# VH-VL binders against NAD kinase (nadK), part 265

Target 1, 268 residues: NAD kinase (nadK), of Syntrophomonas wolfei subsp. wolfei (q0aze0)
Amino acid sequence: MKIILVNNRFKENTEKKAQEIAGQLSALNVEVIIDNGLDEPYAGTVDFIMVLGGDGTMLRAARRYGQRAIPVLGVNMGTVGFLSNIEINELAEYLPLILREEYSLEARMMLEVAVFQQQSLLTRVFCLNELLLRSNSPRMLSFALEISGQKLEPYRGDGLIVSTTTGSTAYSLSAGGPIADPQLDAFIVTPVASHIINKRPLVVSPEREISLHLLEEREAIIGIDGQIKMDFGAENRVLIKRAPHPLLMVNLKAKPFFTSIDRSLQRQ
Below, E stands for the ipSAE of ESMFold2; O stands for the ipSAE of OpenDDE; V2 stands for 0.75 times the mean of E and O plus 0.25 times the DockQ between their complexes.

## First folded at step 18 (VH-VL)

Design SS17 (from QQ3 with heavy chain K54T D105N; framework fv_oberotatug; at its last look DockQ between E and O 0.91; V2 from the best seeds 0.73)
Fold by ESMFold2, look of step 18:
Structure SS17 (fold): chain C 268 residues (1-268), chain A 123 residues (1-123), chain B 107 residues (1-107)
Amino acid sequence: as target 1 above (268 residues)
Amino acid sequence: EVQLVESGGGLVKPGGSLRLSCAASGFTFSNAWMSWVRQAPGKGLEWVGRIKSTIDGGTKNYAAPVQGRFTISRDDSKNTLYLQMNSLKTEDTAVYYCTTVPKYNKFLAFDIWGQGTLVTVSS
Amino acid sequence: DVQMTQSPSSLSASVGDRVTITCRASQGISRYLSWYQQRPGKAPNLLIYKASNLESGVPSRFSGSGSGTDFTLTISTLQPEDFATYYCQQTYERPWTFGQGTKVEIK
């Protein structure tokens, strides 16, 4: 059996724990690949991914590996977030279930994001939480939103968030979007500081295609999961679709999403 | 109330076939992992096999003595677990129980049991 | 495969006695050990999971202990309804195996 351990090299305790866990797994004849973010994603076949850290480390793992249909387990090393399932001090006790595949899986929708310059594809990325379109200056943006070819009235404000249901508890929530059950598949479209009367958040079928472009020359950025940033101008368009594959999240313990909402949000 | 009720037991000749049913009620059957356990008369308990919920891939695992001869299946629309037993042997004579296997927090302990159905394999 | 050996195979006891049953695994199984009670003519019922956790509705006179290879079920004050056969089971590794049972009889 071959496992990727994902950690954050800038958090010293996750790096130390990754080495410790790799040693324990090697003693059980498990081949281990450590992904601390320095190298390109491991390209070979693997059976399982362990994410050591918080929601941010899980987001990177999802972008790197989420389209490969590999089970991913979130292992918390501190404050409980929304994407971890077990605590680090429980891992040794749960290893028999992991190694023998005695666990359940939960599919989490991902976004496929394609950015164009005029008609030319510049980049394609996948994300678990959200795409953010935001002004990169003190001035507001004027931008167009299309949903499956249907043009909405223009937006004006600081920007727009297009999130998954998993992302509903991240930036979308702070911008006034609803908390959504992560077992639902949907887009959540949340305006950021809109100055147009009655622009409300939208909940949209995952089968729709969402398009954004600027209506005036302005400095803007596209943010992905709060971790990737790219310049966005009047010559650009972004298309957002449901990704071909969901992230397959491992559940070893019951998922108490609704009874834990306040606790998980209060960690900040 | 949570309940499991087995049926379909009876007398059958060696080499014959039999299908057992387990009717479930009082819980969400489609999310449950289910198992069969047997007990020869006057003897101990023996695990037969397990099926995961359909959401979890419907994976089936069997004990070696029944591998290739028994097939576990489920019909979530009828809340029913099945055990198809082929090429039956005298040593398959037992009371057959269906059980639930919790996916969480109990380390796969078998928490809900039916009352069993007797299968007798003899000439 | 993991073999589970119970001791004793049977015992006689009086109401009020403290009863101890042991279960030994042929290899380390961490805390993947459960205990079941089977009354005569009835289906088994779960008593203890994770070696020491009491199942809901099970009387507090039952307790479990152990980790690794050696496990114990204790009935602190035997009651008339506790005359039954007791089984341990490992769920560390398939096939999930039971001990051979311990019959607790009235003296």
Scores: ipSAE 0.752, ipTM 0.894, lowest interface PAE 1.3, mean pLDDT 92
Fold by OpenDDE, look of step 18:
Structure SS17 (fold): chain C 268 residues (1-268), chain A 123 residues (1-123), chain B 107 residues (1-107)
Amino acid sequence: as target 1 above (268 residues)
Amino acid sequence: EVQLVESGGGLVKPGGSLRLSCAASGFTFSNAWMSWVRQAPGKGLEWVGRIKSTIDGGTKNYAAPVQGRFTISRDDSKNTLYLQMNSLKTEDTAVYYCTTVPKYNKFLAFDIWGQGTLVTVSS
Amino acid sequence: DVQMTQSPSSLSASVGDRVTITCRASQGISRYLSWYQQRPGKAPNLLIYKASNLESGVPSRFSGSGSGTDFTLTISTLQPEDFATYYCQQTYERPWTFGQGTKVEIK
């Protein structure tokens, strides 16, 4: 068995824990690769990915490895989030199940985000939470939204979020988007401070494609999962589709989503 | 009500074949891992094999005594678990139980059992 | 394979007695240990999972303890319906194996 341990090199506790776990796994004849984000993603075949940390680390892992259809386990290390399944102190007890592949999987839809310069592809990224288009100045943006070729009325505001159902509890929620069951596949299109008071979030079929471009010469930014940022201008287009492969999240422990949400909201 | 009901048991000669069925109701069968357990007359319990849910890969595992002779399968559309038994031996004589295998919290304990169906292999 | 050694094979007790059954694994199995009750002519029922967790609907007079290699099932006050055969099971690794069983008989 070969396992990737994903941690955050900027969090010393996760690095130390990764080394410790790597030692334990090696003693059990498990091959271990540690990915702290410093190097390129490991290109070899692996059987399992263990994410040590919080939601941010999971998002990075998803972007780096999600397209490879590898089981991914979130191991929480003292953070509040929605993407971890077990706590670090539970790992030892669940390790036999992992090594025997006696775990359940949950498929989570990811986004395929393609950014173009005219007709040329600049970058293609798979992400678990959302794509954000926002103004890079105090001025509002004017941009066009197309859904499966249907041109909507121009949007005017600070920006727009296209999120998965997984991402519905992330930035989309803060922007006034609906909370979605992560067992559903759907796009959530949430305006960010829209000039139109009645502009409501859209829930869109995963079978559809979403296209965005600016309608004026303004400087904007594309953000992906709050971690990737790139400039976006009038000559750029962004196309968003359902990723061809979902993220396969490992379920070792039952985690009720709606009760968790309720508790989280009460704490705020 | 959660229920498992085995059927298909009977008398068969050595070398013969038999197919057992287990009808599930009262729970989401398609999400459940399932196992077969058998018990020879007057003897203890013996694990026969397990099948995971389809979404989890549908992986099958068998005990050594039945490996290569028995096949576990499932039809989620019919909420039914199967055990195909080929090349039957006298030592395969037992009551056969179908069981659920919880994936969460119970560490694979068998929490639901059928009433069992008797398979007798005799000349 | 992990061998499960259950003790005793049989015991006689009276209603109201405290009954203790032990199960030993040939290797460490953490808490991947379950206890089952089987009444005559019936299918087994889960009593305890994860070594010490009481299954829903099971009377509180049943309890489990232990970790690693040594486990114990205790019936604090034996009731008439408790006369049955009890089995331990490990699911730490395949093949999943059962103890030989302990028959609790009326004295």
Scores: ipSAE 0.599, ipTM 0.834, lowest interface PAE 0.9, mean pLDDT 93
ESMFold2 (binder alone), look of step 18: mean pLDDT 94; pTM 0.959

Design SS19 (from QQ3 with heavy chain T59K K60T; framework fv_oberotatug; at its last look DockQ between E and O 0.86; V2 from the best seeds 0.81)
Fold by OpenDDE, look of step 18:
Structure SS19 (fold): chain C 268 residues (1-268), chain A 123 residues (1-123), chain B 107 residues (1-107)
Amino acid sequence: as target 1 above (268 residues)
Amino acid sequence: EVQLVESGGGLVKPGGSLRLSCAASGFTFSNAWMSWVRQAPGKGLEWVGRIKSKIDGGKTNYAAPVQGRFTISRDDSKNTLYLQMNSLKTEDTAVYYCTTVPKYDKFLAFDIWGQGTLVTVSS
Amino acid sequence: DVQMTQSPSSLSASVGDRVTITCRASQGISRYLSWYQQRPGKAPNLLIYKASNLESGVPSRFSGSGSGTDFTLTISTLQPEDFATYYCQQTYERPWTFGQGTKVEIK
């Protein structure tokens, strides 16, 4: 068995824990690769991915490995989030299930985000939460939204979020988007401070394609999962589709989503 | 009400074949891992094999004594678990139980059992 | 394979007695240990999972303890319906194996 441990090199506690776990797994004749984000993603075949940390680390892991159809386990290390399944102190006890492949999987839809310069592809990324288009200045943007060839009225506002159902509890929620069941596949299109007060979020079929471009010579920013940022101008286009492969999240414990979200909201 | 009901048991000669069925009701069968356990007359319990849910890959694993002879399968549309038994031996004589195997939280404990069906292999 | 050894194989007790059954694994199995009750002519029922967790609907007079290799099932006050055969099971690794059983019979 070969396992990737994904952690954050900027969080010393996760690095130390990754080394400790790597030692334990090696003693059990498990090959371990540590990915702290310093190097390129490991290109070889692996059987399992453990994410040590919080939601941010999971998002990075999803972007780096999600297209490879590898089981991914979120191991929480003292953070509040929605993407971890077990706590770090539980890992030792659940390890037999992992090593014997006695675990359940949950498929989470990911986004395929393609950014173009005229007709040339600049970049293609897969992400678990959302794509954000926002103004790079205090001024509002004017941009076009097209859904499966249907051109909507121009949007005017600070920006737009296209999120998965997994991402519905992330930035989309803060922007006034609906909370979606993670077991449901759908796009959530949430306006960010729209000039039109009555502009409502859209729930869109995962079978559809979403296109965005600016309607003015302004500079904007594309953000992906709050971690990747790139400039976006009038000559750029972004195409968003359902990723061809979902993220396979490992479920070792039952986590009731709606009870959890209700509790989380009550704390605010 | 959660229920498992086994059927298909009976008398068969050595070398013969038999297919057992387990009808599930009262829970989402398609999401459940299932197992077969047998008990020879007057003896203890013996694990036969396990099948995962389709979403979890549907992988099967068997105990060594039945490996290569028995096949576990499922029809989620019918909420039914199967055990195909080929090349039956006298030592396969037992009451066969179908069980659920919780895929998390209970460390694979068998929490739901059927009433069992008797298979007798005799010349 | 992991061998599970129960002790005793059989015991006689009276209603109201405290009954203790032990199960030993041939290797460490953490808490991947379950206890089952089987009444005569009936299917087994889950009593305890994860070594010490009481299954829903099971009377509180049943309790489980232990971790690693040594486990114990305790019936604090034996009731008439408790005369049965009890089995431990490990699910730490395949093949999943049962103890040979402990028959609790009336004294």
Scores: ipSAE 0.877, ipTM 0.947, lowest interface PAE 0.6, mean pLDDT 95
Fold by ESMFold2, look of step 18:
Structure SS19 (fold): chain C 268 residues (1-268), chain A 123 residues (1-123), chain B 107 residues (1-107)
Amino acid sequence: as target 1 above (268 residues)
Amino acid sequence: EVQLVESGGGLVKPGGSLRLSCAASGFTFSNAWMSWVRQAPGKGLEWVGRIKSKIDGGKTNYAAPVQGRFTISRDDSKNTLYLQMNSLKTEDTAVYYCTTVPKYDKFLAFDIWGQGTLVTVSS
Amino acid sequence: DVQMTQSPSSLSASVGDRVTITCRASQGISRYLSWYQQRPGKAPNLLIYKASNLESGVPSRFSGSGSGTDFTLTISTLQPEDFATYYCQQTYERPWTFGQGTKVEIK
């Protein structure tokens, strides 16, 4: 069996623990590849991904590996979040289930984000939580939202969030979007500081295509999962679709979403 | 009330076939992992096989004595688990139980059991 | 295959006695051990999972302990309804094997 062990190189606790766990797994004849974020994503075949850390580390793992249909387990190392399943001090006891594939899977929808300049594709990226379009200057944006070719009335404000249901508890929530059940597949479209009074968050079928472009020249950015940013101007468009594959999250312990909402949100 | 009810047991000659059913109620059957366990008269318990829920991939696993002869299947629309038993041998004589296998944090313990159905394989 | 050996194979005791049953695995199984009770003519029912966790609805006089290879089921104050055969089971590695059983007779 071959496992990728994902950690954050800038958080010493996770790096040291990753080395310890890799040694333990190697002693059990498990091949381990450590991904601390420095190298390119491992391209070879693997059976399982173990993420050591909080939601941020899981978001990076999802962007790197989420389209490869590999089971991903979140292992919490201190900061309670929405995306971990077991605690680090429980890992040794749960290893028999992992190694013998005696676990349940939960699918989480991802976004496919394609950014164009005129008609040329500049980049394609996948994300678990959200795409943010926002102003990169003191001036507000004027922009167009199209849903499957249907042009909505123009938006004016600081920007727009296009989120998965998993991302509904992240930036979308802070901007006034609804909390959504992560078992649903949907887009949640949340305006950021809109000057158009009747613009409300929208919940949109995952089968739709969402397009954004600026209606006037302004400095803007596209943010991905709060971790990647790219410049966005009047010559650009972004197309957002459901990604071909969901993130396959491993469940070893039940984490009832609705019971846990208050506990998780209190840490924000 | 959570309930598992086996049926389909009876007398069959060696080399014959039999299909057991397990009707489930009082819980979401389509989410459950299910198992068969047997007990020869006057003897202990023996695991026969397990099927995962379809959402978890539907994989089946069997104990060696029944591998290739027995097939576990499920019909989620009828909340029913099946055991197809082919090429039966006299050592397959047992009471057959269906069980649930919780997939969360019970380390695969068998928590809900049916009352059992007797299969007798005799000339 | 992991072999599970129970001791004793049978015992007799009086109401109110403390009863201890042991289960030994042929290799380490961590806490992947469960205990079942089977009354005469009845289906088994789960008593203990994860070696020491009491299943819902099971009386608190039942307890389990152990890890690795050696496990114990204890009935602190034997009751008349506890006349039964008790089985341990490992779920560490397929095939998921049971012990041979311990028959508890009430004097």
Scores: ipSAE 0.697, ipTM 0.868, lowest interface PAE 1.6, mean pLDDT 91
ESMFold2 (binder alone), look of step 18: mean pLDDT 95; pTM 0.963

Design SS2 (from QQ3 with light chain S30T; framework fv_oberotatug; at its last look DockQ between E and O 0.95; V2 from the best seeds 0.81)
Fold by OpenDDE, look of step 18:
Structure SS2 (fold): chain C 268 residues (1-268), chain A 123 residues (1-123), chain B 107 residues (1-107)
Amino acid sequence: as target 1 above (268 residues)
Amino acid sequence: EVQLVESGGGLVKPGGSLRLSCAASGFTFSNAWMSWVRQAPGKGLEWVGRIKSKIDGGTKNYAAPVQGRFTISRDDSKNTLYLQMNSLKTEDTAVYYCTTVPKYDKFLAFDIWGQGTLVTVSS
Amino acid sequence: DVQMTQSPSSLSASVGDRVTITCRASQGITRYLSWYQQRPGKAPNLLIYKASNLESGVPSRFSGSGSGTDFTLTISTLQPEDFATYYCQQTYERPWTFGQGTKVEIK
């Protein structure tokens, strides 16, 4: 068995834990690769990905490895989030299930985000939560939204979020989007401070495609999962589709989503 | 009500074949891992094999005594688990139980059992 | 394979007695240990999972303890319906194996 441990090199506790776990796994004749984000994603074949940290680390892992259809386990290390399945102190007890492949999987839809310059592809990214288009200044943006070729009325506001159902509890929620069951595949299109007060979020079929472009010669920013940022101008277009492969999240422990949501909201 | 009901047991000669069925109701069968367990007359329990859910890969594993002779399968559209038994031996004589295998929090304990069906292999 | 050894193989007890059954694994299995009850002519029922967790619907007079290689099932006050055969099971690794069983019979 070969396992990737994904951690955050800027969080010392996760680095130390990764090394400790790597040692333990090696003693069990498991090959281990540590990915702390410093280097490019490991290109070799692996059987399992263990994410040590919080939601941010999971999002990075998903972007780096999600397209490879590898089981991904979130191991929480003292953070509040929605993407971890077990706690770090539980890992030792659940390790036999992992090593013997006695775990369940949950498929989570990812986004395929393609950014173009005129007709040329600049970048293609798979992400678990959302694509954000926002103004790079205090001024509102004017931009066009198309859904499967249907041109909607121009949007005017600070920006727009296109989120997965997994991402519905992330930035989309803060922007007034609906909470979605993560077992449901759908796009959530949430306006960010729209000039039109009654502009409502849209729940869109995963079979559809979403296109965005600016209607003015102004600079904007594309954000992906709150971690990737790139400039976006009038000559750019962004196309959002359902990723061809879902993220395969490992379930070792039951984690009731809706109960967790209630608890989380009560803490705010 | 959660229920498992085995059927298909009977008398068969050595070298013969038999197919057991397990009808599930009262829970989402398609998501459940399933196992077969057998018990020879007057003897203890013996694990026969396990099958995962389709979403989890549908992987099958067997105990050594039945490896290569028995096949576990499932039809989720019919909520039915199967055990195809070929090249039967006298030592395969037992009551055969189908069981659920919880995926979460019970460390694979068998929490739901059928009533069992008797298979007798005799010349 | 992991061998599971129960002790005793059989015991006689009276209603109201405290009954203790032990199970030993040939290697460490942490808490991947379950206990089952099988009444005569019936299918087994899960009593305890993860070595010490009581299955839903099981009377509180049943309890499990232990970790690693040594485990114990305790019936605090034996009831008439408790006369049965009890089995331990490990699911730490395949093949999943059972103990040979302990028959609790009337004294």
Scores: ipSAE 0.811, ipTM 0.912, lowest interface PAE 0.7, mean pLDDT 94
Fold by ESMFold2, look of step 18:
Structure SS2 (fold): chain C 268 residues (1-268), chain A 123 residues (1-123), chain B 107 residues (1-107)
Amino acid sequence: as target 1 above (268 residues)
Amino acid sequence: EVQLVESGGGLVKPGGSLRLSCAASGFTFSNAWMSWVRQAPGKGLEWVGRIKSKIDGGTKNYAAPVQGRFTISRDDSKNTLYLQMNSLKTEDTAVYYCTTVPKYDKFLAFDIWGQGTLVTVSS
Amino acid sequence: DVQMTQSPSSLSASVGDRVTITCRASQGITRYLSWYQQRPGKAPNLLIYKASNLESGVPSRFSGSGSGTDFTLTISTLQPEDFATYYCQQTYERPWTFGQGTKVEIK
């Protein structure tokens, strides 16, 4: 069996613990590849991904590996969020379930984000939480939103969030979007400081295609999961759709999403 | 009320076939992992096999004595678990129980049991 | 395969007695051990999971202990309804195996 162990060596003191876990797994004849974020994602065949850290480390793992249909387990090493399932001090006790594939999987929708310059594809990225379009200057943006060929009235404001249901408790929530059950597949489209009073958040079918472009020349930024930033201008267009594969999250413990909402949100 | 009810047991000659059913109620059957356990008359418990929920891949695992002869299946629309038993041997004579296997928190302990149905394989 | 050996195979006891049943695994299973009760003519029911955790609705006179290879089920004050056969089971690795059973009979 081959496992990728994802950590962030520069945060939450995960490096020493990752080496300890890798040693334990190697003693059980498990091949371990450590991904601390510095190297390119491992491209070879792998059976399981173990994420040591908080939601941020899971977001990076999802972007790197989420389209490969590999089970991903979140192991909390400090701050309890929405994407970890077990605590680090429980890992040894749960190893028999991991190694024998005695676990449940939960599919989490991801976004596929394609950014164009005129008609040329510049980049394609995947994300678990959200795409943020925002102004990068003191001036508001004027931009167009199109959903499956249906042009909405122009937006004016600081920006827009296009979120998954998993991302509904992240930046979308702070901008006034609803908390969504992560078992639903949907887009949540949340305006950021809209100057147009009647622009409310939208919940949109995952089968739709969402397109954004600026209506006048402004300095803007596309943010992905709060971790990737790219410039966005009047010559650009972004296309957002459901990613071909969901993130396959491993559940070893029951995760009572609704009864834990207040605890998880306190920590944000 | 959570309930599992087995049916379909009876007398079968060696080499014969039989299909057992297990009707589930009072819980979300489609999310559950299910198992069969058997008990020869006057003897102990023996695990037969397990099927995961479809969402978890529907994986089936069997104990060696029944591998290749028994097939576990499920119909989530009918809340029913099945055990197809082929090439039956006298050693397969037992009460057959269906059980649930919790995905979480109990380290795969078998928490809900039916009342059992008797299968007798005899000439 | 992990073999589970229970001791004793049977015992006679009176209401009010403290009863101890042991279960030994042929290799380490950490805490992947459960205990079941089977009353005569009835299906088994779960008593203890994770070696020591009491299943909901099970009386507190039942307790479990142990880890690794050696496990114990204790009934602190035997009641009339506790005359039954008790099984341990490992779920550490497939095939998931049961002990041979311990029959607790009325003296």
Scores: ipSAE 0.726, ipTM 0.883, lowest interface PAE 1.3, mean pLDDT 91
ESMFold2 (binder alone), look of step 18: mean pLDDT 95; pTM 0.962

